# Designs tried in a protein design chat: VHH binders against UDP-N-acetylglucosamine transferase subunit ALG13 (ALG13). Part 8

Target 1, 122 residues: UDP-N-acetylglucosamine transferase subunit ALG13 (ALG13), of Homo sapiens (Human) (q9np73r231to352)
Amino acid sequence: LFRKLTAKDASCLFRAISEQLFCSQVHHLEIRKACVSYMRENQQTFESYVEGSFEKYLERLGDPKESAGQLEIRALSLIYNRDFILYRFPGKPPTYVTDNGYEDKILLCYSSSGHYDSVYSK
Below, E stands for the ipSAE of ESMFold2; O stands for the ipSAE of OpenDDE; V2 stands for 0.75 times the mean of E and O plus 0.25 times the DockQ between their complexes.

## First folded at step 3 (VHH)

Design g34 (from f11 with S33Y V102T S106Y; framework vhh_h_nbbcii10_fgla)
Fold by ESMFold2-Fast, scan of step 3:
Structure g34 (fold): chain B 122 residues (1-122), chain A 127 residues (1-127)
Amino acid sequence: as target 1 above (122 residues)
Amino acid sequence: QVQLVESGGGLVQPGGSLRLSCAASGFTFSYDYSYALGWFRQAPGQGLEAVAAISTSGGSTYYADSVKGRFTISRDNSKNTLYLQMNSLRAEDTAVYYCAATEWYYGDLYPSHYDYWGQGTLVTVSS
């Protein structure tokens, strides 16, 4: 497995996904916007996972200084028709975050610092 | 460092009730960094079966069809403890019960999604 490093900022999840989809991290803001729009359009699916106001959560999520996580991964799986596989430790089996039956996958690595990097199989 | 310790198991007659507790140490329950939690069980000669899961916020709960309406999962973030209230127990509920935790934002019923596991507590439902 090869780890492709992403910029160490709050947009690292979207950067890692951008890398998997487009071979470039530069589309992270477009991916963030797509995620916010999808979650707003599917509020009934996602609101129960959010503490407090769903609208305030999405307002924060739209800010590139705010981190994203596993809830956003599930939304992005549906947006891009890919299932997410998350590696946390080199010797540990990965976690299958989503299993929607999509043929194409997005492979990510999650570190203890809360950082997401892209992963490629050899 | 991260540990989950189950308690409350024992022998109970069919139709009885038990409350299981899972005390977490080495991490704290908080909405920013809290863990989604679940209960899983393994009956004699069987594989792991999902029982119930609860999200990071506690706002979402998931139950296996076999226990829905009889079992209730809850969490107390101030006590760093997960609970499973088991009512109307049946012989088929006899199993070792495990609590599990994941740093993921919400709970689900897939054992592979959980990073930390307790050692289990035995629940026997028989006369």
Scores: ipSAE 0.000, ipTM 0.173, lowest interface PAE 13.5, mean pLDDT 82

Design g36 (from f11 with Y35W; framework vhh_h_nbbcii10_fgla)
Fold by ESMFold2-Fast, scan of step 3:
Structure g36 (fold): chain B 122 residues (1-122), chain A 127 residues (1-127)
Amino acid sequence: as target 1 above (122 residues)
Amino acid sequence: QVQLVESGGGLVQPGGSLRLSCAASGFTFSYDSSWALGWFRQAPGQGLEAVAAISTSGGSTYYADSVKGRFTISRDNSKNTLYLQMNSLRAEDTAVYYCAAVEWYSGDLYPSHYDYWGQGTLVTVSS
């Protein structure tokens, strides 16, 4: 397995996904926008997982200074028709984050303090 | 930001029972199925010892041999709270008890694998 580093910022999840989809981190803002739009269009599916105002949550998520997490991964799996596999500790088995039955995968590495990098297999 | 706040510690006599709580914020137990939570303790003059661990999905629990059959780890997703039910308490259970959490993991009894830690709650077992 090969780990490709993403920029150390709040957009690292979207950067890692951009790398998996487009072989470049430069599309992270477009992926963030797609995530926000999808969640807004499917509010009934996602609003119960958000504490407080769903609209305020989406306004925050649209800001590139705000980090994203597990709820966004679930939305992105459905948007891009890929299941997420995450590597955590050296020598430990990966975590199968989503299980929607998609053939294509997005492989991520998660390090301490909430940072996401992209992963490639042989 | 992930925050863990322990409560429920205190003085109890040998053979007694006590329930510890850990209130979590910054993530939810219901949809964040890839979280592991654990209880760890540090007795006076000793190192950190694992007690129990659970995944947020709730299917897997882990216990240190010293507490098996006496302690039970559980969670309440509606309250976003982790619990440790402590029965048949012994003087050797006297320690500061810490709640810990780690993202993207199913859980184990290795303190070094946990990223987030509470401030601890003191449990004293004495006559």
Scores: ipSAE 0.286, ipTM 0.635, lowest interface PAE 2.9, mean pLDDT 87

Design g5 (from f11 with T28R; framework vhh_h_nbbcii10_fgla)
Fold by ESMFold2-Fast, scan of step 3:
Parts: C-alpha cells; sequence; structure tokens
Structure g5 (fold): chain B 122 residues (1-122), chain A 127 residues (1-127)
C-alpha cells in the first residue's frame, strides 16, 4: 500500500475522494457540491448528527475553506456506491468506516492533523 | 471544533473512590461515529502514562497493569460522555487525569495515537 498525497487544505477529504474516483484532485469542488446536495435532499437522515441549524451547516460545508469529516464520508458512500476504508497507523488494521455492502471501495489515509490522502495497492 | 472537558477530580483519602467524567462537544459518540476514547494521567515530575481506553462501540476496553481490577472505563454515547470509575485509590494514583480522543481507530494505550485532549482534572489521594 502507498499513499498519494493531497493538497493540504480544507478540501483534502474531497481531493482524496476525487483522486480515488477520477485519478485527479481537480474534481473536489464537484464532489463537495454533490455531498451538500445529497445531504439537503436527505435532511431527515443527516440533521440529527448536526449541532444547531442544518441549513447553516450545509451553507458552511459548501465553502471550500471548511473541512469535512465523518458525516460527509457516510453521505459520499451512498452517493458513489462505494464503502470507505481508512488507514491510520503503520502496522495497525484499517477502519471499515462504512459497510453498505458495496463491492467497490474508496481507500483513504487519515493523519492526526485531520488530513486525508488517497491509498493505493501496489 | 472538538472539545473535551474533564470533571470529577478532587481530594480523596486512600481506599476511597472517585468517578471522572469527560464531556465531548463538536462531535457525537453515536454508533455512526468512529472515535475511540482514553484516559491518561501525569503525576508530578513524571511523564504521561496510559490508564484506560475504550473502543467506539464500547465493546473493547484496555487497562494499564497498575489500574486493572480497580478502575473501570465506560462511555455513554447518548450523553456524549466518557467515564472513569476509580476504586481503591492509592497515593500513587495522584495525578492530573486527561481524557483523549482519536478518530478512525479502535483505541489503545499509546498517548501518541490520540489527537484531541482535554485540559485535565487533578486527583489527589492523600490522608
Amino acid sequence: as target 1 above (122 residues)
Amino acid sequence: QVQLVESGGGLVQPGGSLRLSCAASGFRFSYDSSYALGWFRQAPGQGLEAVAAISTSGGSTYYADSVKGRFTISRDNSKNTLYLQMNSLRAEDTAVYYCAAVEWYSGDLYPSHYDYWGQGTLVTVSS
């Protein structure tokens, strides 16, 4: 397994996913917009995980200067029909973030600084 | 964004009990969240040592040898709170106790694996 680095910015989750889906980080804004739209369309599923106003949360999430996390990963799993597997520490097993029964996977690495990178097998 | 706040520390006599709480904000302990939690302590003039850790589901717990059988770690995901029940306290348990969280991990007793830390609560065991 090797790690392909993403730009160190607030969009790194969407960049890492773009890399997994399209072999390029350039689609990160499209992925962010897809995530916001999906969550808005499925408000009943997601609003209980958000503190305060759901609409304000989505407005903030649409800003590329805002970071994304666990809730967005769960939405993106459903949008792209892939289950997420995250690697953290060398020698430790990965975390199976979603288990929706999808055959295709998105492999990410998560660092302690809150940064996401893509992972590929050799 | 992520905040951990400890409470419940204080002065207790040897053989006594205390229950520490750690309230989390900025993230949820729901079963859809992947946060492992732990308790770590630092005695005066000593390094940070592990006390206990608990997995996201609460199904796996880990204890340092020095506290096994005396301390119990637990979490209440509905209250977004981590607990440490400390029984049969000894003078050597005197320390500042910190709660810690790590995202996307099952948890263990290595402080370097934890990303978020509370400010600590002092526990003094003295007669």
Scores: ipSAE 0.340, ipTM 0.671, lowest interface PAE 2.4, mean pLDDT 86

Design g6 (from f11 with T28K S33Y; framework vhh_h_nbbcii10_fgla; at its last fold request DockQ between E and O 0.84; V2 from the best seeds 0.00; counts 0 for: pae E 3.3 > 2)
Fold by OpenDDE, look of step 4:
Structure g6 (fold): chain B 122 residues (1-122), chain A 127 residues (1-127)
Amino acid sequence: as target 1 above (122 residues)
Amino acid sequence: QVQLVESGGGLVQPGGSLRLSCAASGFKFSYDYSYALGWFRQAPGQGLEAVAAISTSGGSTYYADSVKGRFTISRDNSKNTLYLQMNSLRAEDTAVYYCAAVEWYSGDLYPSHYDYWGQGTLVTVSS
């Protein structure tokens, strides 16, 4: 396994996912939009996990300068039919973040600073 | 946005019991495989020591050898609250107890792995 670095900005999650899906970070904005749209269409699934206004949450999420995290990963798993595996610490087993039964996987690593990078197998 | 607030600390005699609580906000325990939670403590003049940890996924628990059989870590998802039941307390258990959380991890007893920390609550065991 090796770590493929993503740009260190608020779009790092979507960049990392873009890398995993398309071998390029260029689609991060498109993926963000897809995430927002999907969550809006499936509000009943996600709104209970959001504090405050769900629509305001989605408005924020639509801003490329805003960070995303766990809820979006749940959504993106369903959007792209891929389960997420997340590495946190060297030498430690990864966390199977989603368990939707998808064959295809998205491998990420997450730092304590809140940054996501893509992970590839050798 | 994640916040942890400890409570329940106080003065207790040796052999006594105390239950600490940690109210968590900014995330839901129902996302049970997204966070691990732990208790850590720092005695006067000592370094930070792991006490116990619990994985949200599978409910696995970890305890420091010094507290095994005496302390129990648990959580109530409906209250978004972590607990530490401390029995058979000893003078050496005197410390500030901190609640901590780590994202995307099953948990362990390494303080450096935890992302979020509470302000701590003082536990004093004295006759």
Scores: ipSAE 0.756, ipTM 0.885, lowest interface PAE 0.6, mean pLDDT 95
Fold by ESMFold2, fold request of step 9:
Parts: sequence; C-alpha cells; structure tokens
Structure g6 (fold): chain B 122 residues (1-122), chain A 127 residues (1-127)
Amino acid sequence: as target 1 above (122 residues)
Amino acid sequence: QVQLVESGGGLVQPGGSLRLSCAASGFKFSYDYSYALGWFRQAPGQGLEAVAAISTSGGSTYYADSVKGRFTISRDNSKNTLYLQMNSLRAEDTAVYYCAAVEWYSGDLYPSHYDYWGQGTLVTVSS
C-alpha cells in the first residue's frame, strides 16, 4: 500500500477524504460542513454515540480547529456512498470501519492520535 | 479527550484476589468504535511489561505467559469499563498497573502500540 500525506492539522480526516474523492485536499472545509449538516439532519442515527449534548458536539465539529474521528467516518461513508478501510501498523490487518455494501472504498491510515492520511493500493 | 482511570489497586496477601477497573470517558466502548484495550504493569525498577489485551469486539484476548490461568481481562461496553480479575496473586505481581487503549487496531501485547494511558493503580502483594 502507498499513502498520500495530508497536512498536519485538525482537518486531516476531511483532507484525506477530499483527496480520495476529488484528487485534492483543498475541499476539506466543504466536506466538514457536509458532515455536520448530515449528522444534524440525522440526529437519531448519531446522538447515542455522543457523550453529552449532541448540538454542542456538532458546534465543536464545525470548528476547523477541532479534530474529527470515528463517528465522522461513519457519517462520511453514508454521505459519499463509500465504505472505509483503515490501516494502523505496517503488515497488520486493517479495520473494516463500515460495511454498508458500497462498491467504492476509501482507504485511510492512522499514524497517531487524531491524524489521518489517504492510502492507495495497486 | 479520551481519559482512562484505573481503580481497585491495593495491598493483598499472596494467593489472594483483586479486581482492577478502568473507567473510560471521552469515548464509548462499542463495537462501532475501534478501541482495543490492555493492561500493562511496571514493577519497581523495571520497564513496562504487558499483562493482557482484549480486542474491540471482546472476541480475542491475549495474556502474558506469567499471568495465564490466573488473570482474566474483560470489558463491559455498557459501563465503559475494562476489568482485570487477578487471582492467585504472587509477590512478583507487585507493580503499578496501567490501562491503555489503541485506536484502529485489534490490540496486542506491545505497549508502544497504545495511544491512551491511565495514571496507574498500585498493586502490592505482600504478607
């Protein structure tokens, strides 16, 4: 597997997804906004995974300085009709994060707390 | 904001039992969230060593040879809590015990793979 490094900022998940969808990291703010909007519109699907106020969680998530993670990945799978596969350590099995039956996949790796990069296979 | 807090340590006699707990906050233990969990320990003057680990699903458990058959790792996702039941305790089990979690991995007995760590709870096995 081959990885494309993302900018080391709080938006790295959305940058990695922008890269896989549009071959560019540049659309990360738009993807973040779509994620927030989708989760708000589908509150019943997501709120049980959040500790405390769901609206406070979404307000935090909308801030580009705030990191995103596992719950956002599940939302993004539904938004973009792609299943996510995530690699952590070289030579170790990946995590099949979602299994919604989509033909297209997004491959990510996670290198430390809060950082995601795109992954490509041949 | 992931936090792990151990409890249940203390003084116990050889042959005794003790149950450690690790309460998690800032995330949910869930099959929908990928957090494998583990217990590690550090005896006085020693490095960290693995004790046990449990996969996200709870379907796979791993134990150091020194604790097999005596210790049992388990997780209760509804309580966001990891447990270590320690039976037949020995003096060499004396250590600070740490709870740890790793994202996006099924877990193993290598402490360098774990992302989040608790503060530790001291277990002393002595007469």
Scores: ipSAE 0.290, ipTM 0.675, lowest interface PAE 3.3, mean pLDDT 86
Fold by ESMFold2-Fast, scan of step 3:
Structure g6 (fold): chain B 122 residues (1-122), chain A 127 residues (1-127)
Amino acid sequence: as target 1 above (122 residues)
Amino acid sequence: QVQLVESGGGLVQPGGSLRLSCAASGFKFSYDYSYALGWFRQAPGQGLEAVAAISTSGGSTYYADSVKGRFTISRDNSKNTLYLQMNSLRAEDTAVYYCAAVEWYSGDLYPSHYDYWGQGTLVTVSS
């Protein structure tokens, strides 16, 4: 498997997804925006997983200096109709993060300190 | 902000029982979040030793040979809490017990795989 590195910033999840969807990291801000919009429109699904104000959570998520994580992956799976597979440790099996029954997958690598990179078959 | 806080440590006599709790904040233990959890301990003058681990769903558990049959790990996702039930305690179980969480991975008994750690709770087994 080939690991395509993303920029070392708080947008790395959205960069890794941009790379998987569009073969370029440049769409990461549009993906972040789509994620925020989807979660706002589906508040009943997501608000119980958020501590405190859901609106304040989404305001922070809209800031490119803020990291995204598991809840955002759940939303992105539904937005793009792809299930997420995450590679974490060398030589170990991946984690099947979502299982929504989608044929197409998004393959990511997750490193300590919260960094996401894209994964491709070589 | 992710935090893990252990409680339930104390003094117990050999052969006794004790239950440790680990309360998590800043994230949820639901099946929609991939957090495996574990218990690790450090005895006086010794290195960190694995005790037990539990998968995201709670469907898989792992135990160190030294505690198999005596300790039980469990999680309550509704309370966002990890537990360690310790039975038939021995003097060699005396240690500071730490809870730990790992994101995007099934649990195992390697401390280096865990992302988040509590401050520890002391368990003393003595008459």
Scores: ipSAE 0.452, ipTM 0.718, lowest interface PAE 1.9, mean pLDDT 88
ESMFold2, look of step 4: ipSAE 0.220; ipTM 0.579
ESMFold2 (binder alone), look of step 4: mean pLDDT 81; pTM 0.835
ESMFold2, fold request of step 9: ipSAE 0.232, 0.223; ipTM 0.611, 0.609
ESMFold2 (binder alone), fold request of step 9: mean pLDDT 81, 81, 81; pTM 0.834, 0.837, 0.835
OpenDDE, fold request of step 9: ipSAE 0.741, 0.687, 0.744; ipTM 0.871, 0.848, 0.875

Design k1 (framework vhh_5j56_2)
Fold by ESMFold2-Fast, scan of step 3:
Structure k1 (fold): chain B 122 residues (1-122), chain A 128 residues (1-128)
Amino acid sequence: as target 1 above (122 residues)
Amino acid sequence: QVQLVESGGGLVQPGGSLRLSCVASGFTFSYDSSYAIGWFRQAPGKEREGLSSISTSGGGSTSYSDSVKGRFTISRDNAKNTVYLQMNSLKPEDTAVYYCAAVEWYSGDLYPSHYDYWGQGTQVTVSS
C-alpha cells in the first residue's frame, strides 16, 4: 500500500475521492456538487444526522472552503457504488467506514490534522 | 484530548453480576463520531485481551469476543458520553483489571494494539 498525497485544503476528501475515481484531483468540485445534490434528494435519510437546519448544512457543504467528513462519505458510497476503507497509519488495520456490499472500494488515508489522501495497493 | 475513566469494579461471588462504566471526554457520541470504545481486561501473568467494542456513531455497531459473547453486553448512553459493560454469570477466570479504550476510525476489531487511548483500569475480582 502507498499513499498519494492530495492538496492541503478544505476539499481534500473530495480530492482524494476524485483521485480514486478519475486518477486526477481536478474533479473534486463536481464530486462535492454530486454529494450535495444526492443528500438534498434524500433528505429523509440524512437530515437526522445533521444538527440544526439541513438546508443550511448543505449550503455550507457546497462551499469549497468547508471540510467534509463521515456523513459525506456515507452519501458518496451510495452515489458511486463503492465502499470506503480508511487507513490511519502504518501497522494498524483499515477501518471499514461503509459496508453496503459493494465490490469496488475507495481507499483513503486520514491523518490527525483532518486531512484525507488516496491509498493504492499496487 | 481524549480521556477515559472507568468505574464499577469490585469483588463478586461466582455467578454474580457487575456493571462497569466508562466516561469519555474530549469527543462527543454523535451520528458523525469517528470513535469507538472497547472493553479489555488483563489478568496477572496474562496478555491483555479484547472483550467488546461499540461505535460511538449513530446506531453503534458492536463486536464481542467468543469468551464473553452471551454473558457480557456493551451499551452506550450518548447524553452521558458513557459506555457500559454489563457482566453476567461471572466466573473466577473473569478476575482481571478491566480497561476502557478508545480508537478513532473504528475497524471492528478487538486487538489492544489498535486502540490509542486508555483508561486507568478498574479491578474485578470473582472469588468465593
Scores: ipSAE 0.012, ipTM 0.242, lowest interface PAE 9.0, mean pLDDT 83

Design k2 (framework vhh_5j56_2)
Fold by ESMFold2-Fast, scan of step 3:
Structure k2 (fold): chain B 122 residues (1-122), chain A 128 residues (1-128)
Amino acid sequence: as target 1 above (122 residues)
Amino acid sequence: QVQLVESGGGLVQPGGSLRLSCVASGFTFSYDYTYAIGWFRQAPGKEREGLSSISRSGSGSTSYSDSVKGRFTISRDNAKNTVYLQMNSLKPEDTAVYYCAAVEWYYGDLYPSHYDYWGQGTQVTVSS
């Protein structure tokens, strides 16, 4: 396994996903925008994961200074037709964050500091 | 170290109500002090089914399976490290062993394979 590092900022999840999809981290803002748009169009699926105003949650999510997590991973799995595999602990098997039956995968690494990096299998 | 203990199961008549409790303990510094709890059930001869989940952190984001939406309500009391499942309008097909499970992450889902820790289960029987 090869860990490809991302910038240490609030967009690290979208940067790690950009790396997996495009072999470049520069598309993280487009991925964030696609995520927000998809969640708005599928409000019934996602609103139970959000307390209070769903619209206000999406307004915050659109800001690159706001962190994203597993709820956004669920949306991105459906948008890009890939299941997410998350490596959290050295020496432990990864977690299948989504299991929608997609052949293609997105491999991420999560550190206890709340940071996402991209992973490549050899 | 991580342990989950279910309680509140029993025998109830169709249309009745029951509240299940799940007490979580043993989460350590290495787990970022955050997790989600899910409620699952398994009837004899059937696959384990996800029912509802709630996040320990933040607002307590929740999820529900379509089979229980409007009938079951998940809630948390973080001070007591406890998650509840309020079950209303119970039907015979709700008869199963009910499990709580924990995943060391911000959001829970309804897939059993995603959960790291499991309780021993509590029996719920809906019968007249």
Scores: ipSAE 0.005, ipTM 0.177, lowest interface PAE 10.0, mean pLDDT 81

Design k3 (framework vhh_5j56_2)
Fold by ESMFold2-Fast, scan of step 3:
Structure k3 (fold): chain B 122 residues (1-122), chain A 128 residues (1-128)
Amino acid sequence: as target 1 above (122 residues)
Amino acid sequence: QVQLVESGGGLVQPGGSLRLSCVASGFTLDYDSSYAIGWFRQAPGKEREGLSSISSSDRGSTSYSDSVKGRFTISRDNAKNTVYLQMNSLKPEDTAVYYCAAIEWYSGELYPSHYDYWGQGTQVTVSS
């Protein structure tokens, strides 16, 4: 396994996903925008996981200075037709964050500092 | 087999500097490696605490504990398969046995329990 480091900013989840999809972090803003749009279009699916106003949550999520997490991973799984596998600890098996039956995978590494990096099985 | 050997410890006056070295064998520190190396210390009667780490990835991602941030710097020399800890502005409270440790999968955290391979340690004493 290989870990490809992402820039240490609030967009690191979208950067790690961009790296997996396009071999480049430069598409992270497009991925963030796609995530926001999908969640808005499927509000009934996601709003129960959000505390307070769903619309205000999405307004914040659209800001590149705001971090993203597992709720966004679930949306991105459906957008890109890939299941997410998350590596966290040495010597531990990865976590299957989504299990929608997709053949293609997105492999991520998550540190307890809240940072996401891309993973390749080579 | 993975092995780590520390060196560079000794006696130094408060305000002084030391550079510790950690020589790794059994793996390489280049971009193709999944290994990371961390520096830890343990004073008598105290728990082992994490100080700093460096990944073997191309960006050389580093982390530092608040107690040493700004005073200690971690670096690597891939040609020598060695990781260094440059320690500046040393205080009596820095007196401890210093360990380097390796982890095959970098967790981003400086928790001793996460590291699989450990050196024997090198003593650092800060005293007038």
Scores: ipSAE 0.000, ipTM 0.126, lowest interface PAE 13.1, mean pLDDT 82

Design m1 (framework vhh_vobarilizumab_d1)
Fold by ESMFold2-Fast, scan of step 3:
Structure m1 (fold): chain B 122 residues (1-122), chain A 123 residues (1-123)
Amino acid sequence: as target 1 above (122 residues)
Amino acid sequence: EVQLVESGGGLVQPGGSLRLSCAASGFTFSYYAMAWYRQAPGKGRELVAGITSGGSTSYADSVKGRFTISRDNAKNTLYLQMNSLRPEDTAVYYCAAVEWYSGDLYPSHYDYWGQGTLVTVSS
């Protein structure tokens, strides 16, 4: 397995996903927008995981300077019909973040510094 | 089947000690952040202590210096060592687990919860 590095910014989750879906990080803003729209349209599913105002959470999430995490991964799994596999620990097996029964996967790695990169079994 | 089973609760006098255990099964315990919450009669659930998959700990101000959270990944068990117990520590104590990706010890949600164990500090 090798790690395809993403730009060191708050959009790194969306960049890593863009790389898995399109072989390019340039679609990260489109993916962020799709995530925000999906969560807004499915508010009842996601609002219980958000502290405070759901609308303010989504307004913040729409800002490219804002980081994303596990809640967004759950939404993105449903949007793109892929289950997420996350490598967190060197030499250890990955974590199966979602298990929605999708055949296709998105493979990411997460560093303790809060950064997401893509993973490939080239 | 995911299970979190708490044990070790009971009646203890002020100044006493108890050790709570939470036995986890059905998931890869070492990848999860774990927490102890408590709920006193007529109150909401409050966070007592948290521990990341990597072992970093956090405590509520009310328990700092008295309680110690720890984990044993080989035994899939979470512990809470409670010393210098006070009447206000009386509550049902719940074990909670969340898959930690953001580095947040206190996420807005927890994926799994135990049934709780009662701790009564009285005399």
Scores: ipSAE 0.000, ipTM 0.119, lowest interface PAE 13.6, mean pLDDT 82

Design m10 (framework vhh_vobarilizumab_d1)
Fold by ESMFold2-Fast, scan of step 3:
Parts: sequence; C-alpha cells; structure tokens
Structure m10 (fold): chain B 122 residues (1-122), chain A 120 residues (1-120)
Amino acid sequence: as target 1 above (122 residues)
Amino acid sequence: EVQLVESGGGLVQPGGSLRLSCAASGFTFSYYAMAWYRQAPGKGRELVAGITRGGSTSYADSVKGRFTISRDNAKNTLYLQMNSLRPEDTAVYYCARVEWYSSGDHFDYWGQGTLVTVSS
C-alpha cells in the first residue's frame, strides 16, 4: 500500500477523495459543495445522523474550515458510486465504511494526527 | 503524536464536586467530538458524557443532571464538571477523542486517566 499525502487542513477528506477521483487535490471545494447539495436534497436520509439543526450542520459543512467525517463519506459513496475503505496506517485491517455493492472503491488512510490521506495499491 | 492528559481527580466526600480537565495536543482539537469515559473497580469502561464538534452534549442516565461536559477550543481543553458526587462515581476517568460520536463506527484515543474517589 502507498499513502499519498494531502494538504493538512480541514478539507483533507475532500482533498483525499479528489486525489482518488481526479489525481489532483484541486477539486476538493467542488466535492464539498456536491456533498452539501446531495445531503440537502436527501435530508430525510441524513438528518437522523445529525444532532441538532440539520440546516445549521450543512451551513457549517459548506465552510472550507470545517472538517468532515463518516457521514460525509456515506453521502460521497452514493454521489460517486464507490464504496469507501478506511485504513488506520500503520495499524490494523481496514474498515469498510460503506458496502453499497459498488465495484469501484475509494481507499483512504486516517492517521493518528486526525488526517485523511489517499491510499493506492500496486 | 496524539496526547490527551487528564487532571483534576482526587478524593472527595459524597455530595461534593470536582472539575476534570483534559489537555489535548498533536491534533486539531476543534475538528473532533470528545468524550469522557470511566472505569470503576471490577467493571468495564463506560461512556459518561460526550460533546460534538458543534457543542451538542449527551450523558449517561446515571450522571444526567449532575455532570456537565464542556470544551474550550482556544485552549485545546475538555472539561467535566461533576456535582453531587456519589460513591458509585468512584472510577478512573478517561478523556477520549472520537471521530463519529452520535452513531456507528468511531476511533477512540484515551489518555492515562485521572482517579476520582468518592468516600467518606
């Protein structure tokens, strides 16, 4: 396994996904916007996972200074038709965060620094 | 290197109060939900209180109305205010970092813990 590092900022999840999809981190803001829009359009599916106001949650998520996590991974799986596998590097076997039956996968690493990077196999 | 350092534990009489602190370093504190766990003698580790990135709080039924969890993102510090302490609250209290607190899978990192003894 090869870990490709992302910029160490609040968009690191979206940067890691951008790298997997487009071989470049530059599309992270577009991916963030797609995630927010999808969740808003599918509020009934996602609002039960959010504590407090869903509307305020999405407002915050739209800010590039706000981090994202597993709820956003679930939305992105459906948007991009890929299942997400999360490695705790150098650690344990990966977690299958989603299992929607998609053939294509997105492989991410979540490090002890609290940061998402892309993962590639040879 | 992720570090969580708890402090504020001690011996207190039933009905007394203590405030626990957890100093976090090695990660961006404001990006994470945080929690307090405890482990009583002869028991497993149990969740006591949690706080999300946005400040929403949750409590175990046994501590509701008595304990208050809070955070100070500017100081990278998590707090647990414990009031009306009971002998049953005697435990080592652990600060934990969580990725996903409200439901499902999460990654927890624990500190070394701080001992709270409630006894006359």
Scores: ipSAE 0.000, ipTM 0.162, lowest interface PAE 13.2, mean pLDDT 81

Design m11 (framework vhh_7uia_1)
Fold by ESMFold2-Fast, scan of step 3:
Structure m11 (fold): chain B 122 residues (1-122), chain A 121 residues (1-121)
Amino acid sequence: as target 1 above (122 residues)
Amino acid sequence: QLQLVETGGGLVKPGGSLRLSCVVSGFTFSDYYMAWVRQAPGKELEWVSSISGSGGSTYYEDSVKGRFTISTDNAKNTLYLQMSSLKPEDTAVYYCAAVEWYGSDTHYDYWGQGTQVTVSS
């Protein structure tokens, strides 16, 4: 396996996904915006995973300084028709984060510090 | 250049013990997570154990927990796997891997050539 580093900022999940989809991290803000829009349009699906106001959660998520996580991965799986595989520990088998039955996958690495990087297999 | 060399494999009877060693050269040992992975004949790679470069954290696959111990000697740039209570199911080629979590834009696993462990009566 190869891991490709993403910029060490709050947008790292969207950067890692941008790299998997478009071979470039530069589309991370577009992916973030797509995620926010999708979750807003599908509020009933996602609101149960959010404490407090869903509307305020989405307002924060739209800020590039806010981190994203597994709830956003669920939305992105549906947006891009890919299931997510997450590598967490060195040498440990990955976690299948989503299981929507999509043929194509997005491979990510998650560090204990809360940072996401892209993964490629040989 | 980065290089990993595994030694210590061999033929052992069930219930026996072996100590695998991996000598690492070409990089700073503490900058990496180190792992042991194995491949039994006709099967896919199976992760066995990992240790942080600082030596502070160890992780084990459930099937080897309590029987195997991973450790490092940073002064000797050597990774160890102490195996006890060996079972026929432990028969595999054992690989040492260095996992790079930072540095250039590309991160990848570096692997050694492997060492054969055969557990047979």
Scores: ipSAE 0.000, ipTM 0.141, lowest interface PAE 11.8, mean pLDDT 81

Design m12 (framework vhh_vobarilizumab_d1)
Fold by ESMFold2-Fast, scan of step 3:
Parts: C-alpha cells; structure tokens; sequence
Structure m12 (fold): chain B 122 residues (1-122), chain A 121 residues (1-121)
C-alpha cells in the first residue's frame, strides 16, 4: 500500500476523496457541496447522528475551513457508489466505514491528528 | 456503550479446533465493527481477524485459511472458528468492539476480559 499525501487543511477528507475519484485534489469543494446537498435532501437519515441543529451543522460543513468526518463518508459512499476503507495506523485492522455492497472502493488513511490522505495499492 | 464477554477457550492438541464466542450486551451489537486480538506470554496484543457491520472480513496472514470470524446480530454474538491449531496460536484471545458513530472521527474500542487458548500436546 502507498499513501499519497493530501494538502494539510480542513478540506483534507474531500481532497483525499477527490484524489481517489479524479486523480486530483482540485475537486474538493465540489465534493463538499455535493455532500452538503445530499445530507440536506436526506435529513431524516442523517439528523439523528448530529448533536444540536442539523441546519447549523450543514451551514458549518459548507465552509471549507470546517473539517469533515465519518458521517460525511457515509453520505459520500451513497453519492459515489463506493464503499470506504479507512486505515488508521500500522498493526490495526482497516475500518470498513461503509459496507453498502459496492464493488468499487475508496481507500483512505486517517492520522491521529485528524488528517486524511489517499491510499493506493501497487 | 457495550460490554463483551469471551468464552470457549481451553486446552487443545496441535491440529485440533476450537470455537470462541463473544457475547455483547448493553448497546446494539450490529452498530459495531468487531475484531479478535490475541496476546501470547511476553508479547504485545496482535490483530487476528476483523469483521465489519455488514459482514466483510479480514485476517492476519498467520491465520488465513485456518480461522473464520463470523457474527450473529440476532444473538449479539461474535465467533472465531479456529481450525488446524498450532502451538504458536497459544495466547489469551480478546474480543473488541469498535464504535465509529455518532458523527465522530474517533473510534472507541471496547474490550472483553479475554479467554485463554493453549495448544499443547
């Protein structure tokens, strides 16, 4: 496995996903927007996982200075028809964050500092 | 939050088989990815096998083809079927539940007390 480093900013989850989908990090804002729109349109599915106001959560998520996480991964799995595998650190099993039965996968690496990178097999 | 209790450990001869069980209580079992770890005397804990919420499995290279992890969500129970056991499989086996929701980037691991497996003639 090969880890491709993602720009160290709050959009790193969307950058890592952009890299997996398009071989480029430049589409991270479009992916963020798609995520926000999907979650808004499927509020009943996601609102129980959010503490406080769902609308305020989505307003924050739309800001490129705000980090995203595993709830957003669940939405992105459904948007892009891919299941997510998350590598946390050596010696631990990868987390199968989603298991929707999709053939295609998105492989991510998550550091303890809250940063996402892309993963590729050679 | 979940509580885990392992059972099924014991003494077995090389080439034998054992089935370990892990009973989960407290919170809904089907929300957790589950794993089996082991710790041999004087060594650190190592991952043996993992299973996702949907049933996808992964195995350490040392146990592939010999061990099978499975879950029964209706019974809130995790299993590890161990076949063709070797002396080097001797260890305390631990059940772990990994919580990744709600809305958190952090996984919370819950551990059982362990069950001893001894492979010796």
Amino acid sequence: as target 1 above (122 residues)
Amino acid sequence: EVQLVESGGGLVQPGGSLRLSCAASGRTFDYYAMAWYRQAPGKGRELVAGISTGGSTSYADSVKGRFTISRDNAKNTLYLQMNSLRPEDTAVYYCAAIEWYPGSDYEYDYWGQGTLVTVSS
Scores: ipSAE 0.000, ipTM 0.162, lowest interface PAE 14.0, mean pLDDT 81

